VH-VL binders against Flagellar assembly factor FliW (fliW). Designs and how they scored, part 31

Target 1, 154 residues: Flagellar assembly factor FliW (fliW), of Carboxydothermus hydrogenoformans (q3adg3)
Amino acid sequence: MFILRLFSPAFGEIEADESQIFSFPEGLPGFSHLKKFLLIRHRDNSPFFFLIAIDEPEIYFILIEPSRLLADYHVELSCEQQGLLHLSEETPVLSLNIVRIPPEAKEMIINLKAPVVFNLQEKIARQIILDADYPVRYPIPLSKVKEKADAGTK
Key: E = the ipSAE of ESMFold2; O = the ipSAE of OpenDDE; V2 = 0.75 times the mean of E and O plus 0.25 times the DockQ between their complexes.

## First folded at step 18 (VH-VL; framework fv_sonavibart)

Design m2 (from r2 with heavy chain S106A; at its last look DockQ between E and O 0.84; V2 from the best seeds 0.80)
Fold by OpenDDE, look of step 18:
Structure m2 (fold): chain C 154 residues (1-154), chain A 126 residues (1-126), chain B 103 residues (1-103)
Amino acid sequence: as target 1 above (154 residues)
Amino acid sequence: QVQLQQSGPGLVKPSQTLSLTCAISGDSVSSREAAWNWIRQSPSRGLEWLGRTYYRSNWYNDYAESVKSRITINPDTSKNQFSLQLNSVTPEDTAVYYCARDLYEAGNYYGAFDIWGQGTMVTVSS
Amino acid sequence: DIQMTQSPSSLSASVGDRVTITCRTSQRINSYLHWYQQKPGKAPKLLIYAVSTLQSGVPSRFSGSGSGTDFTLTISSLQPEDFATYYCQQSDTFGQGTKVEIK
């Protein structure tokens, strides 16, 4: 089993297996030159993930599972978008959203318009702009997230 | 408040190099939450994106294919500015040139330009 | 290369009118669409980003919508200060512009 070891200023030394490495053929907006990322769950049962650039571990994103917070949020991809990610009906998929947590803020801001979609089989991912009319800025109280995290540990 | 101030000559002879500078105030040229662009506008070609420079953990540049062979965009961290050089200019390069910043909000880049310089009219003429 | 076509190229309207501008792209791409307002002798001003989000300070009479290859900018009630040229933008490509003139 291949073990990736990297140092991130924010996280220190990180060890991960190859199953946690995803290719982003087009990178992410504003970071188009970064093509490989490490996906790590924050904690067990946490809705939060870290997406860390392998080539530049100083760069990372916070992602969240919106389905755990928003019951009416559904990611629907067009056939073309599915094709970009090599998705089929049998393909295991993970959909996460970029979240901003301002310092000392009571709310986090989620981009619901453009989830990051992961093909867990081929280990490729892309941020996809949905056709649905979702906001790029959706505020959620941090207290709601804590409640969900605590409920999941019980 | 973030402001962009452009400077440079407004007249360039054919085959010479067009050079412009964009001074940044209220932000850093090396900010990970920014990208710095040059865009030009002419009646014949409309609004045309030329290229960008930005810093993450390294410096990166993107250039439009139409000018890629002739363009250089350089940051200057010491002066908190970035420059445009366009080599071998022709009358087709006559335009109003703008520097602009990419919009960054809530951890996202959108590909939009939220802050613009005042523009510089550059005429290529013998 | 992505081509963007705005319609109409120009229109005449009166204060209070509802104005609709369309932007069509030659192909569907995974990039946000944005709208700018430009007045003579001034740089473009970001009006709407990410299809429908108003830039800070932009009046609520402006709205954006659309998906795929078809997008729309709407001014619900045209004001005197709204007479300008409007541009759509996706990725690094701009539309040709729509001039909104006084009728």
Scores: ipSAE 0.886, ipTM 0.947, lowest interface PAE 0.5, mean pLDDT 94
Fold by ESMFold2, look of step 18:
Order: sequence, then C-alpha cells, then structure tokens
Structure m2 (fold): chain C 154 residues (1-154), chain A 126 residues (1-126), chain B 103 residues (1-103)
Amino acid sequence: as target 1 above (154 residues)
Amino acid sequence: QVQLQQSGPGLVKPSQTLSLTCAISGDSVSSREAAWNWIRQSPSRGLEWLGRTYYRSNWYNDYAESVKSRITINPDTSKNQFSLQLNSVTPEDTAVYYCARDLYEAGNYYGAFDIWGQGTMVTVSS
Amino acid sequence: DIQMTQSPSSLSASVGDRVTITCRTSQRINSYLHWYQQKPGKAPKLLIYAVSTLQSGVPSRFSGSGSGTDFTLTISSLQPEDFATYYCQQSDTFGQGTKVEIK
C-alpha cells in the first residue's frame, strides 16, 4: 500500500495513497510548472475538495463538485477535449470547479466555464474551457451550500 | 489602484540592445497573483506578445518563440519594476512597446491583460 | 501557430448604430478569448474577458459571445467615445484589429 506523506503549511501533515495523485501534463493556467497534484476531499459527504501541488505544497486550490448544488450544470466535452484527457466511453471521469471564497463573504464564486476534469483511470487531469456559455464568476450563497450538504447527509 | 510607468530610450541603433523598464505602483512585482508582460505594436505586425516574468515559489519566464533567442525579461524587487532587453535589434523591431499585467483572480488565470503602461515608441535606425 | 482574423477590417457607423465585429481563430485552443479597445496614442484597454465577461467600468452596451473558433463583439448603441480600433486576443495571439470610424 503506497502512502504519500506531505507537509503543507495550510494542511499540516497529510497522508494519502497513490490513487489520489494526478498528473497535469501542462499544469494549471498560471502554474504551468506544477505537474503533479494531490486531490483530497474536505471530508466525507463534503462537496469541497483541495488540490495541492506536490512539489510546492503551499500552493493549493479549492474545488467544488457542482452537481451537488447546480442540477442544470452539465460538463459536455468536445471530441478534441476528450482526446486531451484520453477519454473513451468507458473511462471514469470526475469534474470539479475552482471556487473562491472572499474574506467575510456570504457567497462563494465558482468558475463554471472551466472545470478541472480528471481521468480517474489514467490519473491525468486538465482545466478545460467549455464551449457552453457558462460564466467564469458564478456567485452562490454559502447558505445554499450548507443546505445541500446537510440534505445529502440525511 | 495599480499603475505601470514605462521608461527607456526611444532610439536604438541596429545590432544594439533595446532596453526598457516598467515601474509598478499599487502592486508588487513579486505578487503571486500577477504576471508581468511586454507587448509591442507596429503597423506591419500589429499587437505582438513578447514574454512575461512572474513569481510563484520561484521566478519564471515565458518568451514568444519569435524572439526567444534575443529576449530577456528581469524583475527588480528592490525597485518594484521589471525590464525588457531585446538583443541584436533591426529596423523590424521598430514598434510601440507596452508593459502589461495579467488579469488574475484567486485560482483563475484568464490570460487577459487588464493594466497597461503608457507605451514607449522605439525606433531602430542608424 | 494560432492565427486570428477579425471581420471587418474597418467599418463606418453612426452614433446609435448596432455594431458587430467578429473574430475567427485558425484552430480551437483551450484558452479564453478577450476583447480590447484602443484609441489613437493610447494603450489598449481591456473591454471583455473570457468571451462574455464585462470588465469593471466598461459600459453595458458592450457584449461578447461565441465559442470554438468564432467569436463576436457587439456594441448595442454606438456612442461618440466608441470610435476606436477593437482587437480580439486568445492565448498569446491578437487579431489584426477592426477600426470603427464615423460615417
């Protein structure tokens, strides 16, 4: 059993197994040098994830699974985009969106235009800009996030 | 508010080095939420991105392939500025040169240029 | 190499007109498309980023749309201060510009 041990200033000591490690062949925009990330869920049943750079663990991103909150949000990838991620019909996929929570804010801001898409079989991922007309700045009240999370745990 | 102020010579002789400086106010050249670019504009080539410098945990540079062998962009943290050096210039390098900041929001890099310097006309002639 | 072509290269319009400018890229790329306004002697000014997001301080008569390789900038009711040259940009590439002139 492989256990990755990593120290992050924001998270302290982290233990994770190899299945949580993803290769980003071209990094993330603005962070093209970071090619490997650890994906961890905030906690069981949370819609939030953290994406932590393995080589520079002070750098991390907050991600959300939007299907838990936005029933009408659908990630439709073009054939070209599917090729970039080595996706076929049978490939298990996870799609998460970068979230910003401004200080003292009662809302979070989701980038619905550009999900981070994970090939769960080959352990590769990329941020993909969708053809659909979604906003890069979608505010949603934090009360709505709490409400949906609580309903999911009932 | 963030402002960019350019300086440098407006006339450069062929084969010499073009050198420009961009001073930053209202932000830091070492901000982990920024990237600092040089872009030029001429009637024959239009707007042309040349390169950028930025700090994350280390300093990084990206250069346009067309000038990669001749360009250097360096930050100066003590003066809060960044420079452009373009070696071995020819009259084809005559242009208005701009410095610009990338638009960045926490976790999102869009690749747009939201703040520009005033521009510096550089003529390359003997 | 990505090439971006704007149409038209220039146009003449009157105050109050609806103006539409298009930008076509030579191939799809995984990057956002942006629009700039430039007046003579001045630096370009960011107008719209990420296809359709209006930059702060930009009048709501400006809008953007499109996907894939085809994008448009629309000015719903042209104002005197809107006579300028407009550029699209994606990744590190700019379009050749569209000059909007007074009729």
Scores: ipSAE 0.688, ipTM 0.879, lowest interface PAE 1.3, mean pLDDT 89
ESMFold2 (binder alone), look of step 18: mean pLDDT 91; pTM 0.942

Design m3 (from r2 with heavy chain S106L; at its last look DockQ between E and O 0.87; V2 from the best seeds 0.80)
Fold by ESMFold2, look of step 18:
Structure m3 (fold): chain C 154 residues (1-154), chain A 126 residues (1-126), chain B 103 residues (1-103)
Amino acid sequence: as target 1 above (154 residues)
Amino acid sequence: QVQLQQSGPGLVKPSQTLSLTCAISGDSVSSREAAWNWIRQSPSRGLEWLGRTYYRSNWYNDYAESVKSRITINPDTSKNQFSLQLNSVTPEDTAVYYCARDLYELGNYYGAFDIWGQGTMVTVSS
Amino acid sequence: DIQMTQSPSSLSASVGDRVTITCRTSQRINSYLHWYQQKPGKAPKLLIYAVSTLQSGVPSRFSGSGSGTDFTLTISSLQPEDFATYYCQQSDTFGQGTKVEIK
């Protein structure tokens, strides 16, 4: 693995290894030109991640692992969607959702309709629109997130 | 409040260039949170997306395959506008032309068009 | 590439009626499905984005649902201001429109 160094206005200097780099073949909506992202967990045991564009590090997204907070949330991909990500039953995967945290807010807003799904073996990822009727704007209290993280709940 | 105001001639001769402009108020053409589109509507083909321009760290354009060889969309940051140039027009290019902004909510683009210009009827007639 | 077909192409209805419009795509698209209302001489107006999310200022009598290649716009109780043409859109493709006329 290689050590990657880059500067982000929001994060300062970042050091990461190659295993944290993912290819986005179609980029993200509105950012189709950004094909490579660095995925960093906020802290050990934190449900939060940062997804930072390698070529334009001022652009980043905050992601959350919803399975650790929302028992009723299920990411079910169609066969075609699984094919786009080269997924099989033995492929290790990670599914994260983009969140919005307004300044000084007591809530975060999760896009449950469109998780970012990572193929951990091939290091590719895509934002996938789920068939299930999940909302694109789902508020959750930040206090609930902190309590789950402190309790060590997965 | 974001508003889009269109201008340009309503009559163009075949084989010439159709030129329209869209002026933006309440937002910036160079906003990293925006994308600026042209869409046309005709009785024979309905609503057709033509292309977009947007700024992130560079300027980018996406064009519909049906017009890709003839279309140019350019931003003008000094006037806070963006333009449509469609070359070599035929009567099939007769339509109402709209400019539109992509819907954006912090970190999410949906691909919907939430703000539209008033429309410009363009007739291509020999 | 992608073809979108709305059903019906037109319909007649009375105030108070429940109206259902469907949109089918020729193949699954990894993009959100949206609905627009258009009145004569006006630009389209976004009603519903991301299948089921109402745009600000849109009455709750409008709702959207669906997945995969099949999507539905429903008006639970048609009002006089709802006589218009409705379009679905996904990615850069629009349906051909459904005209809702007074019976």
Scores: ipSAE 0.690, ipTM 0.873, lowest interface PAE 1.3, mean pLDDT 89
Fold by OpenDDE, look of step 18:
Structure m3 (fold): chain C 154 residues (1-154), chain A 126 residues (1-126), chain B 103 residues (1-103)
Amino acid sequence: as target 1 above (154 residues)
Amino acid sequence: QVQLQQSGPGLVKPSQTLSLTCAISGDSVSSREAAWNWIRQSPSRGLEWLGRTYYRSNWYNDYAESVKSRITINPDTSKNQFSLQLNSVTPEDTAVYYCARDLYELGNYYGAFDIWGQGTMVTVSS
Amino acid sequence: DIQMTQSPSSLSASVGDRVTITCRTSQRINSYLHWYQQKPGKAPKLLIYAVSTLQSGVPSRFSGSGSGTDFTLTISSLQPEDFATYYCQQSDTFGQGTKVEIK
């Protein structure tokens, strides 16, 4: 088993399994040059993830599992979008959304229009713009997230 | 509030280099939450994106394929500005040139341009 | 290379009219669609970004919709200050523009 070791100013020394490394062929918007990212869960049972650029570890994103908070949120990909991620019916997929947590804010803002979709088999991922009419900024009280995290339930 | 102020000559001779500068106020040219672009507009070619410069942990540039061999966009952190150089100009390069900032909001880049300079008419003529 | 086609290229309308402008791309790409307004002698102004989100300060009479290769800008009730040229943009490509003129 290969262990990745990197230093991030925000997180310090990080050790992770290579299975947590994902290729982003197109990078992310505004960061198209970054093609490799480390995905780590914030804590056990936490809906939060960190997506850390391997080549530039000072750059990271906070992701969340909206399905744990929003029962009516469904990620539907077109055939073309599925193709971009090499998805089949049997492919294990993880869908997360970029979230912004402003300092001292009571709400976080989630981009529901463009989830980051991970092919867990091939370890490739893309931010996909959904056809569905979801907002790019969806506010959620932080208290709701805390309740879910504490309960350990979806 | 963020403002972009353009400067540079409005007349350039064929085969010479077009040079423009865009001064930034209210933001930093090295902001990780920004990218800085040049876009031109002409009746014949419409609105045309030329390229961008931006800082993350390093400086990066993207250039349009149509001008890639002739274009250079450079940031100047000391003056908080960025410049455009377009070499070997022809009358086809006659246009109104704009500098513009990428829209960044709540951790997202959208590929939109929210702040624009006032524009500079550049005429390529003998 | 991506081509963007706006329809119509120009239209005449009266104050109070509902105006609809369409933008079609030659292919589906994974980038947001945006709309700009431009008046003579001025730089383009961002109106709508990410298909349907109004830029700050833009009146609610403007709206955007669409997906895939077909997108629409709608002005529910045209105002005198809305006579201008409108552009769609996706990635680094702009549409040819739609001029909205007074009838």
Scores: ipSAE 0.859, ipTM 0.939, lowest interface PAE 0.6, mean pLDDT 94
ESMFold2 (binder alone), look of step 18: mean pLDDT 90; pTM 0.935

Design m4 (from r2 with heavy chain Y104W; at its last look DockQ between E and O 0.85; V2 from the best seeds 0.80)
Fold by OpenDDE, look of step 18:
Structure m4 (fold): chain C 154 residues (1-154), chain A 126 residues (1-126), chain B 103 residues (1-103)
Amino acid sequence: as target 1 above (154 residues)
Amino acid sequence: QVQLQQSGPGLVKPSQTLSLTCAISGDSVSSREAAWNWIRQSPSRGLEWLGRTYYRSNWYNDYAESVKSRITINPDTSKNQFSLQLNSVTPEDTAVYYCARDLWESGNYYGAFDIWGQGTMVTVSS
Amino acid sequence: DIQMTQSPSSLSASVGDRVTITCRTSQRINSYLHWYQQKPGKAPKLLIYAVSTLQSGVPSRFSGSGSGTDFTLTISSLQPEDFATYYCQQSDTFGQGTKVEIK
């Protein structure tokens, strides 16, 4: 088993399995030059993930599982979008959304319009703009996230 | 409030180099949540994106294919500005040139331009 | 190369009218569509970003919609200050513009 070791200013020394590495053929918006990312869960049962650029570990994103917070949020991809990610009916998929948590803020802002979709089999991912009319800015109280995280630990 | 102030000559001779500068106030040219662009507008070509410069952990540039061989966009961190150089100009390069900032909102990059300079009319003529 | 076509190229309307401008792209791409307003002698002004989100300070009479290759800008009730040229933009490409003139 290959272990990736990298240093991130925000996280320090990180050791991860190569299975946590995803290719982003198009990068991410504003960071198109970055093609490889490390995906790590914040904590056990946490809805939060970190997406860390392998080539520039100082660059990272916070992702969240919106399905744990929003019952009516569904990611529907077009056939073309599925093709871009090499998805089939049997392909294991993870869908996460970029979230901004401002310092000392009571709310976080989630982009629901453009989830990051991971093909867990081929280890490729893309941020996909959905056809559905979801907001790019969806505020959620941080207190709601804490309540669910605590409930899941019980 | 973020503002962009353009400067440079409005007249350039054919085969010479067009040079413009865009001074930034209220933001940093080295911001990781920004990109700095040059866009031009003419009746014949409409609005045309020319290129951008931006800093992440390093400096990067993207250029339009139409001008890639002739264009250079350089940041100046000491003056908090960025410049445009377009070499070997022809009358087809006559246009109003704008500097512009990419919109960054709530940690998202959209590819939109939210802040614009005042524009500079550049005429290529003998 | 992505081609963007706006329709119409120009239109005449009166104050209070509902105005609709369409933007069609030659192909579907994974980039947001944006709308700008430009008045003579001024730089373009961002109106709507990410298909339907109003830029700060933009009146609510402006709205955007669409998906895939077809997008629409709507002005629910045209005001005197709305007479201008409007542009759609996706990625690094702009539409040719739609001039909204007074009838």
Scores: ipSAE 0.889, ipTM 0.948, lowest interface PAE 0.6, mean pLDDT 94
Fold by ESMFold2, look of step 18:
Structure m4 (fold): chain C 154 residues (1-154), chain A 126 residues (1-126), chain B 103 residues (1-103)
Amino acid sequence: as target 1 above (154 residues)
Amino acid sequence: QVQLQQSGPGLVKPSQTLSLTCAISGDSVSSREAAWNWIRQSPSRGLEWLGRTYYRSNWYNDYAESVKSRITINPDTSKNQFSLQLNSVTPEDTAVYYCARDLWESGNYYGAFDIWGQGTMVTVSS
Amino acid sequence: DIQMTQSPSSLSASVGDRVTITCRTSQRINSYLHWYQQKPGKAPKLLIYAVSTLQSGVPSRFSGSGSGTDFTLTISSLQPEDFATYYCQQSDTFGQGTKVEIK
């Protein structure tokens, strides 16, 4: 077991193991120089995750697992996109979406067009722009997120 | 509201250096949710991205391969501006030069240019 | 290098017409496709980003669609202020432009 320790201004000192570290071969858009990220769940039953740049831990992204909130949202990757992530039918995959929460807002804004897709076996990930015509700005009330998170703990 | 104001000479002689500046109001050149670009437009080449500068934990530059050996883009945080320097210009560098900001939405980078300067016509001629 | 080709290069249309402009890339790019409008003597203006998202302040008669290597900008009912040149852009590459002229 390898324990990674890093300091993030937003999270303080963090300890994590190698299973939480993902390589981003092309980084993230606008952050192409950042090739390794730590993925941590906010809490055990939370739909929220944090994606923290290991080399620059002041940089992080808030991600959400959309299946907990959006029954009709489906991530369908083309053959080309599956190839970029080395995916086959048996490969364990996690798909998360970047969110932002505007100050003093009662809504969060999800980028449904471009999920971050994680190959859990090879520990690689990419932000993939879907062929489906999903919006990059999808508002959801924060109260709806709380209701789904509470239901998930039952 | 974010605005970009360009300045610099409109006539440059061949083999000299083209130098332009772009002043930013309503945003910071060191914003980690921004990137600051130079784009030019000519009748023969159309719109052509030249390069960008941006700050994350340090300053980074990306330059188009076609000009990489001749271009420098520098931020100036004290004046809240960024510059273009293009060395060894030829008449092929005659164009309208624009500065532009990338569109950002907190963690979402789209690669679109949402704010543009007014443009500076630069003629390279003897 | 990725080539971006717009079709048509130029068109003539009347006020009220439905106008469709296409942008084709030489290969799929994992980047967003954007559309700009440019009037003579002015900087390009972002109309649509990320294929189909309308920029703030852009009229709803503009729409975008497409995926893979084929993308479309549509003006549902052309207005006098829409006579301009339109550009697609993906990554750091622009299309050659489509000039929409009054018939």
Scores: ipSAE 0.689, ipTM 0.872, lowest interface PAE 1.3, mean pLDDT 89
ESMFold2 (binder alone), look of step 18: mean pLDDT 91; pTM 0.944

Design m5 (from r2 with heavy chain Y104T; at its last look DockQ between E and O 0.66; V2 from the best seeds 0.74)
Fold by ESMFold2, look of step 18:
Structure m5 (fold): chain C 154 residues (1-154), chain A 126 residues (1-126), chain B 103 residues (1-103)
Amino acid sequence: as target 1 above (154 residues)
Amino acid sequence: QVQLQQSGPGLVKPSQTLSLTCAISGDSVSSREAAWNWIRQSPSRGLEWLGRTYYRSNWYNDYAESVKSRITINPDTSKNQFSLQLNSVTPEDTAVYYCARDLTESGNYYGAFDIWGQGTMVTVSS
Amino acid sequence: DIQMTQSPSSLSASVGDRVTITCRTSQRINSYLHWYQQKPGKAPKLLIYAVSTLQSGVPSRFSGSGSGTDFTLTISSLQPEDFATYYCQQSDTFGQGTKVEIK
């Protein structure tokens, strides 16, 4: 068992194992230098996850599993996109969307156009821009969500 | 409101260094939500992105492969500006040079440029 | 090594016309496509980002669409201030421009 200990201004001391670490070969847009992130579910029944940069843990993203809230949202990857993630039909995959909460807002804004897709077997991930015409700014009331997100500015 | 004001010479001799400055008002060059770019435009080559500088927990630079060996982009936090140095210029470097800011929406980066400087025409000629 | 080609290179139109400009990339890129307007002697102005999202202050007569390698900018009813050159951009690459002139 390997235990990572990180300090994050937003989360304090974090203890996690290496299996929660994902390699981002191209980083994230605007953060191309950050190649390794820790993925943490907020709690067992929460749709929220946190994606924390290991090398710069003051930088993090809030992710949501859209299936909990959006029945008709589908992540369909092209063959080329599947290749970038080393996906085959048996590969376990997780797809999460970056969400932001504007200061003093009662809504969250989901980027439905560009989910972060995780290869759970090889521990690689990328933000993928979908062909489908989904919005980059999809507002949803926080009251509709089971758990309130604690958002920090980056 | 964010504004970018460019300055620097409009005439540079071949083999010398082109040096331009972009002053920022209404934002900080060290904003963790921004990136600061240089882009040039010529009739023969059109619009060309040259590079950027940005601060997160440290300073980073990205440079276009075509100029990577000759370019330096530096921030100056005390003057709230960033500069372009392009070494060993030739007449092919004659262009209008723009500084520009990346569009961001609370950590969502799209790779678009939403704020531009006024442009500086730079002629490389003996 | 991504090449972007706009069509047409230039066009003539009258006030009130519907104008359509196409941007085609040499390959699919995992990056957003954007559109700019440029008038002579001025910097480019961002019109549309992330394919279809209007930049603040841009009139609703401008719209964008497309995916993969084919993208379109549409001006539903051309106005006198819309005579300009239009550029697409994806990643660090710009199209060669489309000049929209008054007929």
Scores: ipSAE 0.687, ipTM 0.867, lowest interface PAE 1.3, mean pLDDT 88
Fold by OpenDDE, look of step 18:
Structure m5 (fold): chain C 154 residues (1-154), chain A 126 residues (1-126), chain B 103 residues (1-103)
Amino acid sequence: as target 1 above (154 residues)
Amino acid sequence: QVQLQQSGPGLVKPSQTLSLTCAISGDSVSSREAAWNWIRQSPSRGLEWLGRTYYRSNWYNDYAESVKSRITINPDTSKNQFSLQLNSVTPEDTAVYYCARDLTESGNYYGAFDIWGQGTMVTVSS
Amino acid sequence: DIQMTQSPSSLSASVGDRVTITCRTSQRINSYLHWYQQKPGKAPKLLIYAVSTLQSGVPSRFSGSGSGTDFTLTISSLQPEDFATYYCQQSDTFGQGTKVEIK
């Protein structure tokens, strides 16, 4: 089994399985040159993930699983968008959203307009701008997130 | 408040190099939440993005294909500014040149330009 | 190369009018669309980013919508200060502009 070992200033020494490595052929907006990322869940049953650039481990993003917080949020991809990610009906998919957590803030801000979609079979991912009219700035109280995280551990 | 202040000559002879500078205040040229652009505007070509420079863990540059062979955008961290050099200019390079910052929001990069310099009219003429 | 076409190229309107400007792209791309306002002798000003989000300080009479290759900027009630040229932008490409003139 292939084990990736890297050092991130924010996280220290990280050991990860190959299954946690994803290719971003187009990178991410603002980081188009970064093509490989490590996806790590924050904690067991946590809705939060870290997306860490393998080539530059000091660069990372916070992602959240919106389905755990928002019942009416649905990611619908066009055929073209599905094609970009090599998705079929049988393809296991993970959809996460970039989160901004300002220091000392009481709320987090989620980009619902552009989720990061992961093809878990081929280990490729892309941030996709949805056609649906979702906001790029959706505030959620941090208290609500904590409540959901605690409920998931029960 | 973030401001961009442009400087440089407004007249350049054909085949010479166009040089402009954009001084940044209220932000850092090395900010990981920013990118710094040059855009020009002319009646014939409209608004045209020329290129950008930005720092993440390294310095990166993107250039428009139309000027890629002639353009250089350099950051100067010591002066907190970035420059434009456009070589071998022709009358077609006559335009108002703007420096501009990308709008970013803590990891979200939209590709919009939220802060602009005042613009510099550059005329290429003998 | 992505081509962006705005319609109309120019329009005449009166204060209080509803104004609609359309931006069409030659192809669908995975990039946000933005709108700018420009007045003579001034740099473009960001109005709307990411299709529909108002930039800070922009009046609520401005709105953006659309998806795919078709996008719209709407001014619900035109004000005297709104007479200007408007541009759409996606990725590193700008539209040709729409001039809103006083009728």
Scores: ipSAE 0.843, ipTM 0.935, lowest interface PAE 0.6, mean pLDDT 94
ESMFold2 (binder alone), look of step 18: mean pLDDT 91; pTM 0.940

